# VHH binders against Flagellar brake protein YcgR (ycgR), part 6

Target 1, 263 residues: Flagellar brake protein YcgR (ycgR), of Thauera aminoaromatica (c4kar8)
Amino acid sequence: MAELSTPSPASPAPLDGGRGDELEKFTLRGARQILQLLQDLITHRGLITAHTGGGHSFMTAVLKVDEERGRVVLDPSPDPQANRRALAAPRLTCVTQLDGIRIQFPLVGLGEGQDKGRPALFAPLPAEMLRLQRREFYRLQVPLAHELSCLLKAEDLARKPVEVSARVIDIGAGGVAVVVPTGAAEFVIGGTLPACRLALPDGEPIELDLEVRNLNRQTQRNGTEQLRVGLRFAALPRAADTRIQRYIFKTERALNAKARGGL
Key: E = the ipSAE of ESMFold2; O = the ipSAE of OpenDDE; V2 = 0.75 times the mean of E and O plus 0.25 times the DockQ between their complexes.

## First folded at step 1 (VHH)

Design cb7 (framework vhh_8fcz_2)
Fold by ESMFold2-Fast, scan of step 1:
Structure cb7 (fold): chain B 263 residues (1-263), chain A 121 residues (1-121)
Amino acid sequence: as target 1 above (263 residues)
Amino acid sequence: QVQLVESGGGLVQPGGSLRLSCAASGFTFSDYDMNWVRQPPGKGLEWVSGISYDSGSTTYADSVEGRFTIIRDNDKKMVYLQMTSLKTEDTAVYYCARDYGLSYTFRPDYEGQGTQVTVSS
């Protein structure tokens, strides 16, 4: 069969170590902080994807923290082969998410045994844990063909209400960047634009309150001046957040598929 | 508190059909996209299908497109996977997965205990 397999986005992918300088500020190394975060995973019953290398992973959870012995107790996989791979692996990369925060940590020196008469996996406490909310810095570059727009409700220099249709150039979980013609409206950093409307390719426009976070005047290569406006989602209903994230996911997946197909 | 309970798996012959069910509790079901993912014996997780919170959009892996249908009922807090024309390579543990709205890529934050599907003659 000459057909390519469909890429699977289902397993949480580990963050790339080549971005080490950007991730360092989000890395916890304090023993108390690590213990508290592990306890939060227990309290919230967080499901963990444990990557054993070679494209293999299994679902687990932290059952308890043994502070006296300096180790975590993990729920083994119902698949014995997954457990054998985990025990043979030099390192597990554990990935989970709680309340919009990505948590990633290594486990080294995995062993097996029993906890309260049930099979369990044991590992020394991790020396570091990554805690990352990527909403503020990650932006998906919006394809021009998608014609994403946001209808902004703003004021002119005379404080008269104006509506400006702005092209969305990038989008993240926390906001959008738009471009507007110079002089189309007045924007003040920290100002709120109520009841703006974000048009995605599928479905009805999303009504949003937006906060102006930054302004940047940009001269295009053709000499035309435009204003780039960074806007934060001031209030975002869960359903709207889900639609925006679904758009980001689908677009990123499609772009990744095109890039890989170009090889 | 968050719980997903899968059911409907079993042994079926090639070319057969099964309907998987997932009962959700402990969260506002209508606010989340829902997905089916599977893990074949000795392999990693494979995404199978997704449905938007409002049923307005469905997506499928190339390997199952035209054979599987994902459906949800927000009033009953259920998601279903209707599987037809089953093949031996569809043998896997199937999981119901909640797509968390703050993910930049698909990343299920809760998967249930799963339901075993075995396709063999």
Scores: ipSAE 0.000, ipTM 0.130, lowest interface PAE 15.0, mean pLDDT 76

Design cb8 (from cb1 with R98A G99Q L100Y Y101S S102W T103P W104T P106L Y107F Y109S; framework vhh_8fcz_2)
Fold by ESMFold2-Fast, scan of step 1:
Structure cb8 (fold): chain B 263 residues (1-263), chain A 120 residues (1-120)
Amino acid sequence: as target 1 above (263 residues)
Amino acid sequence: QVQLVESGGGLVQPGGSLRLSCAASGFTFSDYDMNWVRQPPGKGLEWVSGISYDSGSTTYADSVEGRFTIIRDNDKKMVYLQMTSLKTEDTAVYYCAAQYSWPTGLFDSEGQGTQVTVSS
């Protein structure tokens, strides 16, 4: 359903927004809340990746909020071409992080000028800002030794039920990424896979509903192709959320301990 | 909590060299692309260089290409910027920034940055 997807893993890129998305509960729409969040970005000198479309982006920061004129002032790129792309874009998607919280917001109607004699970019205040704690989007790379799997309940091309045991390559509080052989099942972005089973090392498999968020075709060293599927937890019971977070925490600490021991 | 601590700056003559270091903690370092950015006095933030999570790819701003080299050590959770042939226009506070590959975002530097002054 949702046509906007989570971008390539190799690029700084916005999360899916939009229709019926669970991101609504993390979206700020109050003028005071938006103003306070922008001011926090100024106070902490938060670096912002501004996406101009077509795979282009530049690094910026909020210099100030002009509450009376209802606009935000941004640091221009030292690259004139990046500034030209930004000014020509119908929309910027701004992505940043503060204290483990992912912040994402659109800017429409970008203009250029000066602030106190220095070049600056200006845009109307955003009508909404996404404020998503890092734990909701952070992804732990799953160690191969854990052999983590998720049994997906999906459909084939003829809409017949099929079960696919998929290897989990990363996991976060908000979802998992899995790898499946090309053609094993049909996946549609925005589609729901009900009653899937996530096998963690500690205890019984977790039964959960997964929403397909992205699809990425990958060629392996031996020339075979696999499909990487990004899956969001559509309806996560509190007990399951706790177990997933505990697994992430324990595994991250163990990986950090190994890394320090390797020094 | 993400922490990035920059060091290695100082005062140097034009044509000189410095090596900046960034020590990372509070996240899985090998999952993140790393960048160096700088802020010259009275000017905006300027991206300088980037290195992929696996060291397979490096990129540089046109102004520093051929003079700067970015390196990372995933075992030590460090990223470095080797600067040679320094110019007065390289004078800036330098920051490192972590870039998550999926979902993506930049982490702001939690350190003070490291000051580089190039003066004749």
Scores: ipSAE 0.000, ipTM 0.214, lowest interface PAE 13.7, mean pLDDT 76

Design cb9 (from cb1 with R98K G99L L100G T103E W104Y G105T P106W Y107S D108P Y109L; framework vhh_8fcz_2)
Fold by ESMFold2-Fast, scan of step 1:
Structure cb9 (fold): chain B 263 residues (1-263), chain A 120 residues (1-120)
Amino acid sequence: as target 1 above (263 residues)
Amino acid sequence: QVQLVESGGGLVQPGGSLRLSCAASGFTFSDYDMNWVRQPPGKGLEWVSGISYDSGSTTYADSVEGRFTIIRDNDKKMVYLQMTSLKTEDTAVYYCAKLGYSEYTWSPLEGQGTQVTVSS
């Protein structure tokens, strides 16, 4: 899920008019800085979402940096179709998070081969990496154990109303990202889903209107495909906003305690 | 290098008012949402209120909504908590915090806090 549009390699246009200029402050271009950040992703086992264009992505990871050959080595998808799509793409847009910091970088000239006898994807080292240290770009990754869900009111392919229980994978002040089974409903960017119900651990589900921001068909590391939907809170009552912020705070507190060796 | 210095606490009777202040330094204040959190005696940290980087959005815990107001001044690098209709349950050490929703930063350690005691 890239919240910012990326240009094709042939496009001279910036990512976004005002944002392109703003993002320059967060862009790393030094070879040593890029190598260090890639090494940090390896050390922390950072999962990367590689966007191949057309609303498609797959999960990967940096396996190693081959400094002598100026290349990164990536874990291929177990889905051969995802790998074919990646190899055919003029550019991959890689998105990940490290300690809540959003990291994005392009890869151009992707190839395939072997690393230590195992299938691998190779690409030249990126010329730049974006490291976004601004709070508004960050999202809490919802722990799987929380089983957070949102009941979506949407339409099927025949435009008939359908209710879909979607798993919440991340949450922030402005919205949630959910995963839905492929074919469960049709979503249109900019469309409104009225009277959806967000289930938080404490209390009754929160009824809210959601706007579709992003759509991405993502191939998981086990080869399964899922539709990831980015949803914006269209109008939040103050009580609902308070409950969502409390959940985020409490969950961050628990995660921070666990990271320090506590519970 | 991030520093947050809280002040303005004190002893007040139930129904009284206090204004807490937080002076920030060591980071780009206008880039971050600011929060107030408190720790009542013998209890853990409790989130109280938040304000967006641009003052466009404010949020309050149910227990303080309608009684507390959070304000910021980006030029002065200050955040404030105006407290009215204080209750004995509001007795706590109050901390100013740069808590990120998805940031793994435990910021109550950045300041010493300011003690608020509500007692008759």
Scores: ipSAE 0.000, ipTM 0.112, lowest interface PAE 14.2, mean pLDDT 76

Design cc1 (framework vhh_8fcz_2; at its last look DockQ between E and O 0.01; V2 from the best seeds 0.00; counts 0 for: pae E 12.4 > 2, placed apart)
Fold by ESMFold2-Fast, scan of step 1:
Structure cc1 (fold): chain B 263 residues (1-263), chain A 120 residues (1-120)
Amino acid sequence: as target 1 above (263 residues)
Amino acid sequence: QVQLVESGGGLVQPGGSLRLSCAASGFTFEDYAMNWVRQPPGKGLEWVSGISWSGGSTTYADSVEGRFTIIRDNDKKMVYLQMTSLKTEDTAVYYCAKDYSLGYPEFDYEGQGTQVTVSS
């Protein structure tokens, strides 16, 4: 179960800079609200990235909510290794989005079996779900056709500067998630990558200082490992913020138009 | 099966020192960045320190910078947290984690953690 830092309201200043209080406002703990959100994920065919720990994750979806037995039914991975890791994990951290809003929840006590004769994974209903509706937590999935990249300035094993071209997979007001080849550079949570260059379609690259916020390894079906790096914008200039927001808005509008137009 | 076993906690007076250890097994330890996170009584998880897969880069929360040192030994599959100048605010259960997200729990801790109590 995920626990958030909630400083006493009587404290002169929050110990975590107010972040715990902000996250609590977005945390759903009511059984009915949790059931409704899970049902919304089913209705909208929300793809879920299930983090099994150790930098490993797999793609899944909620197939069904069994209210009588108090459990969710998940689509197993086509990769048997990913399913074994998931079953061995003390917890899954499930991350998805619904209409650009980040949704995150833990699953504990994962089991395997069958649902209506088909293989399935089962877990008790989560005790809490996080639903982030703040602008800085909104994430746009970057279309592959845009070929968005970020040139990262990092260090290799010998602490020598190295430049890594990373594919941008999602973008928001607060940061980007990128994919890099494993072993290309060293990353550490909280590390700063100065003078990185984010390439947007509308002009010259944006120079940004980025902070590493999360690291996750994904094993693809072909056995290729990719490292996902979540990066926060440090001290984003107004002009850069405007360009990023414009890209997000334009892309979202175009994606919505394609969905309504049938292709 | 991934296992992370924390040890080295205890009761110390303010200004004291402790060294925490984390023994890792069941995964390719040298391929993963490692983190220490803590949970103070009645509060949520707080990220403390991180170290890159080679040990070449380290990071620290502002609250512990200059007082704590994170080290790893890839041959022994161990990560350590050397704590000095301990404060009552450092009282927490300390966990070793392979993956962590600042602000959101995305971490794998297998063990019970190790309790650190700083009290006068």
Scores: ipSAE 0.284, ipTM 0.724, lowest interface PAE 3.4, mean pLDDT 80
Fold by OpenDDE, look of step 3:
Structure cc1 (fold): chain B 263 residues (1-263), chain A 120 residues (1-120)
Amino acid sequence: as target 1 above (263 residues)
Amino acid sequence: QVQLVESGGGLVQPGGSLRLSCAASGFTFEDYAMNWVRQPPGKGLEWVSGISWSGGSTTYADSVEGRFTIIRDNDKKMVYLQMTSLKTEDTAVYYCAKDYSLGYPEFDYEGQGTQVTVSS
């Protein structure tokens, strides 16, 4: 009875970092963004496929981020040969997934050592991280005149509860994107914001749970820094879903009518 | 308040060189990637180049690859764009931008920009 070796789930091949303009929009190069994403990988115990070249790879994880030394600590392979290949490689291509989003980043200058008496791999912090965010749902750009807002229940740096009124910039069946002032709250990708309130023009605010899916810092023309937060509806009551859909359709119709020279 | 002040633009002949500078203030400069974007006459904004927070990674638009070099000085809170082999199509107002992400429908920039004109 030939044990059908279940094909090891094909380690996702690294995306050819084709310098194509298309991937740039998904590439993070901010220090804080990189650190946050690495911390998120630690928190979620994300398994990483590390590619060493030549078709070789091994499984690892980010164990620690050492901000003071500017380095990341990785779990070594149980295979000594894999570790040797990793150390000899000019570049390690790390591929993982967090909350359904593919993450890819290079590590250069890999070394070996010990962390708290345990064997570990060390590398300088990546200069960039690719986060492939796919929009699952159509999102309507919210007209500024509608002044949609979402009251976010979040935490500050001290983990103190804070309420932040955020402007909604786009909305879809699956969630909203909002803008908040930088430093208004701390957001963690994959974190849940419970009992938030989405204000629609047609009635009382909708209470709902939101999951943080994306963070993007933006600087406005006036020099104001804002954080764009992508939020998924974690639990949406049917009545709320109906209201959101109605709003989207009504707004789209109005925008289309205006574009056609109507009102 | 975030401030970005561009300088170094001017009139140059095709094949010439210019060095643009951007002075940044009002934010923790070393925490952010920096970019150069440009707006040609009668056209929209286009991304030109980006540099990571550490300076360890640089990227360029295809149109400027091999001709332009982006560098940063975190101690001075400066970003530079060295432009060589300039072409008439490089004529534009150039802006320095924090955390620019290509593919957004709208791009926000803080500075007034600096005019680069390439003409014979």
Scores: ipSAE 0.012, ipTM 0.233, lowest interface PAE 8.7, mean pLDDT 83
Fold by ESMFold2, look of step 3:
Structure cc1 (fold): chain B 263 residues (1-263), chain A 120 residues (1-120)
Amino acid sequence: as target 1 above (263 residues)
Amino acid sequence: QVQLVESGGGLVQPGGSLRLSCAASGFTFEDYAMNWVRQPPGKGLEWVSGISWSGGSTTYADSVEGRFTIIRDNDKKMVYLQMTSLKTEDTAVYYCAKDYSLGYPEFDYEGQGTQVTVSS
């Protein structure tokens, strides 16, 4: 009998653009951690998309966790075909969100049954769960006294080169957020700004390439329009990376020492 | 509460067309550039397209340029992705994102996504 071909099943899927090794740190494998996360999904009544392969999915929820039997109980679909696909699939890839954190986990060995007299789907507890926070790395909020700046080499609306000195408001290992007056330059998501200059307190400014990753318009209380620009470091030389991390570490230590009363 | 609801996915043949929609709420939509990102089966999340808050500037990944068009309607708080000449490699869960900061310390996609499957 001919059947629709399906792509190879996959689980767990990396969420961060082909940097799978970096995603391992967000992967839970401890039984207690997995049980607690599943219980949190139950408590918050999280809606889950269960992918069955071949581009098919259905909506479900975790109804309970049976710790003694090591299984999870899921809400079946009202669509009988979705349930049949789920039961036939070698793996379900479950995707959901809890408090802004993306959660993904595989279920294998799905079975059909009853829970308190109601139809339910059952599976062994997942061996792993991916818990991806929206922020993957620490961001230092730059103290105003430091007045960190970044010279952006951008273009105006007429595509003419323009240089904009932008105040850095936060900095992390992977990038900075800056503010500029609205209209100072044209920025687009995914656009690149080559040969920008990041001015740290010590030493020569760092020349680096930046990629625009987010844009947010803001109106200040005095009516001034600003644009918050999130910028990713591209092609960052090791020496520049070292200087940036040293700045973050030194500044964080100084802020922590002040918070502890200078101990 | 920020909410982004993707829809319009489905099963299509190679060479077909599909239009994805994203309904936005819980934030000042016109203050943000908007993006589409996708997750192919067994692969990581990849950026697809972005559009400025006014809609005056659009950008596309090389793999979709010329085939996909991102559009926004600030009055209706909607973002669309018009897809044509679909290929099997376009099969993925598609997400609408208020911010996309791959390599920056935060990601900001809130929805469950919509599945696009391109197969014979």
Scores: ipSAE 0.000, ipTM 0.275, lowest interface PAE 12.4, mean pLDDT 77
OpenDDE, second read of step 2: ipSAE 0.000; ipTM 0.245
ESMFold2 (binder alone), look of step 3: mean pLDDT 81; pTM 0.830

Design cc10 (framework vhh_8fcz_2)
Fold by ESMFold2-Fast, scan of step 1:
Structure cc10 (fold): chain B 263 residues (1-263), chain A 121 residues (1-121)
Amino acid sequence: as target 1 above (263 residues)
Amino acid sequence: QVQLVESGGGLVQPGGSLRLSCAASGFTFEDYAMNWVRQPPGKGLEWVSGISWSGGSTTYADSVEGRFTIIRDNDKKMVYLQMTSLKTEDTAVYYCARDSYTVYSGQLDYEGQGTQVTVSS
């Protein structure tokens, strides 16, 4: 029972259902707002990852909105198996990004047909669309010079407790992404790592619980393999949240100042 | 307690410019992200722009990017919206709004009374 698959960075996972109540403020339910957002996705040619369940997804795009018939037209996958899974699924969860803002919406009642003589997928307009702000999904790429680390409390392949000092490669309000050597520990999506320690430059390490959100295996140029682990802050004290936000803002400001020139 | 007072709205021709101002009081201004939102006639509230607590990060709605600039002055407790290349569709009541967080999160907890911007020939 080893971990056999990792999510692709090109296929972002849907949001956790346990955050449903917190996400209500970000949910669009007005018909005009939904139509405008779908039109914005068409205008910007936004690529959509459509999740069909069972760990399966495919890349699509909104080709057009048929307001009169109340439906969206989607680009089918070049993989016939993916299209069959989509048509058999009771619901698609569509995830995309527009100008750094995460957009997620359900499609129910998917059908197939043709649009102007080309194969297409059709679905009724979604009754709701989630539009999440940059705070939850903004990821500061951590400068290597900062040597930011997180001490993870995990298990090895024999289920023995192990502590792994992982390099933090990006950080946001909702979590961190870290890099660990392949085989250093076993990670399971949805698993909780209690009492981990995040080291920030300003003061004592922050103790926090982390939830595994995604895994990605990366092969380096020298042939060595690294595991990238996406981790969500499960329960973040207010003081810790403040320190993390201040680190992000100070670092981003410094990077922006350097990018504009003047050293 | 928390007060946000907008000014600088008015009537302007298409292609013109306006600068909106917002004076904040009753809270530690330097600890909050600030936003501009607008309500066009017959439509709901639309987020326009946001600026982080320090002024180090700014965000814009696609419809205004390249035309509008958000600025803050923490010493004066002011936030501004510099609007250029104005279009008739920019006609709206503009509100200064405080974010619940230090960066734009979309969770606005206070807004002012608004200032009317009318773009007409």
Scores: ipSAE 0.000, ipTM 0.145, lowest interface PAE 14.7, mean pLDDT 79

Design cc11 (framework vhh_8fcz_2)
Fold by ESMFold2-Fast, scan of step 1:
Structure cc11 (fold): chain B 263 residues (1-263), chain A 121 residues (1-121)
Amino acid sequence: as target 1 above (263 residues)
Amino acid sequence: QVQLVESGGGLVQPGGSLRLSCAASGFTFEDYAMNWVRQPPGKGLEWVSGISWSGGSTTYADSVEGRFTIIRDNDKKMVYLQMTSLKTEDTAVYYCAKGPFDYKSTYLDPEGQGTQVTVSS
């Protein structure tokens, strides 16, 4: 029926340039942030769709970031015509994803040459990189150590009210994903669970109305089944929204600090 | 027809300042990185500085780092080079060039007549 019509952050299509003001807050301009993000794309072997204009694109990857020379080295296309289009283009629009987050950046002044005797494309480091952290698309993977839970008010197979404490596995501004044992309760896509309670650190549980958006049954390696339930915040007071955003921000900051300190 | 016109050069004493200008026409200026390169008397071309299409990224040769600033104005289709603390070694004809910026000047081909900078006591 009525499926989500919003583009995925993983979509290969470039974002609308007319949304410049809205995209500014997601645009990275710091040289170190840009270098780190490009290095992350190398580490995770991120495939990049490079748009050369006129409806043409090719698949590439960042092979190397030359920090001293301030340039990026890209894998050329096996199609010589695609490479000619890229070199002739005034601008290359690169689209990829990292950990489910959309990354988009321009490359200007593309040249060709060799890297370690192999053909390569190169360009100056991009001045800007878009890392789309739109609230409705961003999902923080909740650390298991946080033991974040949501008390769901649902119905069992006999349509009797039940309360199920579900483990929160990811959280965003628009909702949460939770895990429950298969058969613990019955869920209906589009159904509303009223007065559920989300337990966040540093305060009273937040009372929320949640809408069931998706269901996925998963079989663990040990043969046990669990149900993954995607839940949308049906209505969210400003105070609750602020607390959820604060938790996401603090947790992301702490995770980033651990990652940088783990040399 | 790509055209680049440099101006702003002149005679200046060591420690002085000059601002060079480059007026671009015949191409979509805002889509290309721009560079300044120079040719000292009796020597080859030397890359000086580069700026990305948006102006958000700049890079400089070691010899000018901290003394020169490259700027662009996409609405006016202009590139500028603000030069301070000038040295006799900065004496050269200065050119602007369209293309990728890099330490190696072999990828840059200046199309203008250039502007002469002479630093002498």
Scores: ipSAE 0.000, ipTM 0.093, lowest interface PAE 20.2, mean pLDDT 77

Design cc12 (from cc1 with K98T D99Y Y100L L102G G103E Y104T P105Y E106Y F107P D108Q Y109L; framework vhh_8fcz_2)
Fold by ESMFold2-Fast, scan of step 1:
Structure cc12 (fold): chain B 263 residues (1-263), chain A 120 residues (1-120)
Amino acid sequence: as target 1 above (263 residues)
Amino acid sequence: QVQLVESGGGLVQPGGSLRLSCAASGFTFEDYAMNWVRQPPGKGLEWVSGISWSGGSTTYADSVEGRFTIIRDNDKKMVYLQMTSLKTEDTAVYYCATYLSGETYYPQLEGQGTQVTVSS
């Protein structure tokens, strides 16, 4: 087995549509956002890989957006067979990149004709476009079963040091989000929490400095308040980056194996 | 265009050694941690080893600790896996991997991998 179906930024392979819930936060549905993104692809002459199914694809580009008729105009393949496959397909999955950002969108109802005397393919405007952000913005939702915690070193209102064990709810290359009971400590956006300890399942806690990025208060059904704290890794130790990436890799692979029914 | 090109695999006898190489291009290699992962025949992916962006810190799966060494050369944009005391259980396709972008939910596996077969 030399081949994996795992998508990468350099791969033209489409992302799995069955993970809609995970991808929803990266999905553009606003008509003006979609039009602007398509226009950006035209301006940058973005090369698009259009997948027709059955392992077939062709290279295309957006030539024009016709807002009045609600259509995109695409450059046909120089290969007539590729164009015939595209026209016969129930949908195209279009994959491209703009400034390193992966963009993916479906097209249905493909037709052929001419634009300004040149052959062209036409399709209705997509209702959705996927736009995935850079590595530092990826956040793994931490499974409850992992019981990940971070021991925060903070201060109370009197500036007395306190230690608070916080549940980690998401983790990425740039930081973590945690939940603490309201009133357990005082947090200030931009403030630094030194020498905190992040507990991963497979080893000793990682000691690291955290910067407070955001604060959100939530009222639970029982009337108690919790505070969600977004924390950036301020001075990530060399070993910590590797262990965090390993945890994200292992957890993501395990979650995807469960989703496919194959542990 | 991001590229990771693995090489150095082959057929070796149990107890033998191999050195795998990964040539990286199309990103700021010196800013990212690098990993080796493998897929044994009929099994899923397993993480093998990782190295920090500077090369100052390394970590290993328990199954390879003390037998494998991960090294990087930032000037050449290379990562290596030195394998010693190879066992039949180390038979797998080996990939180098990184997290470059939020564009996917998976570690980035750009290469086709390099096959390691440990057998008489």
Scores: ipSAE 0.000, ipTM 0.146, lowest interface PAE 18.6, mean pLDDT 75

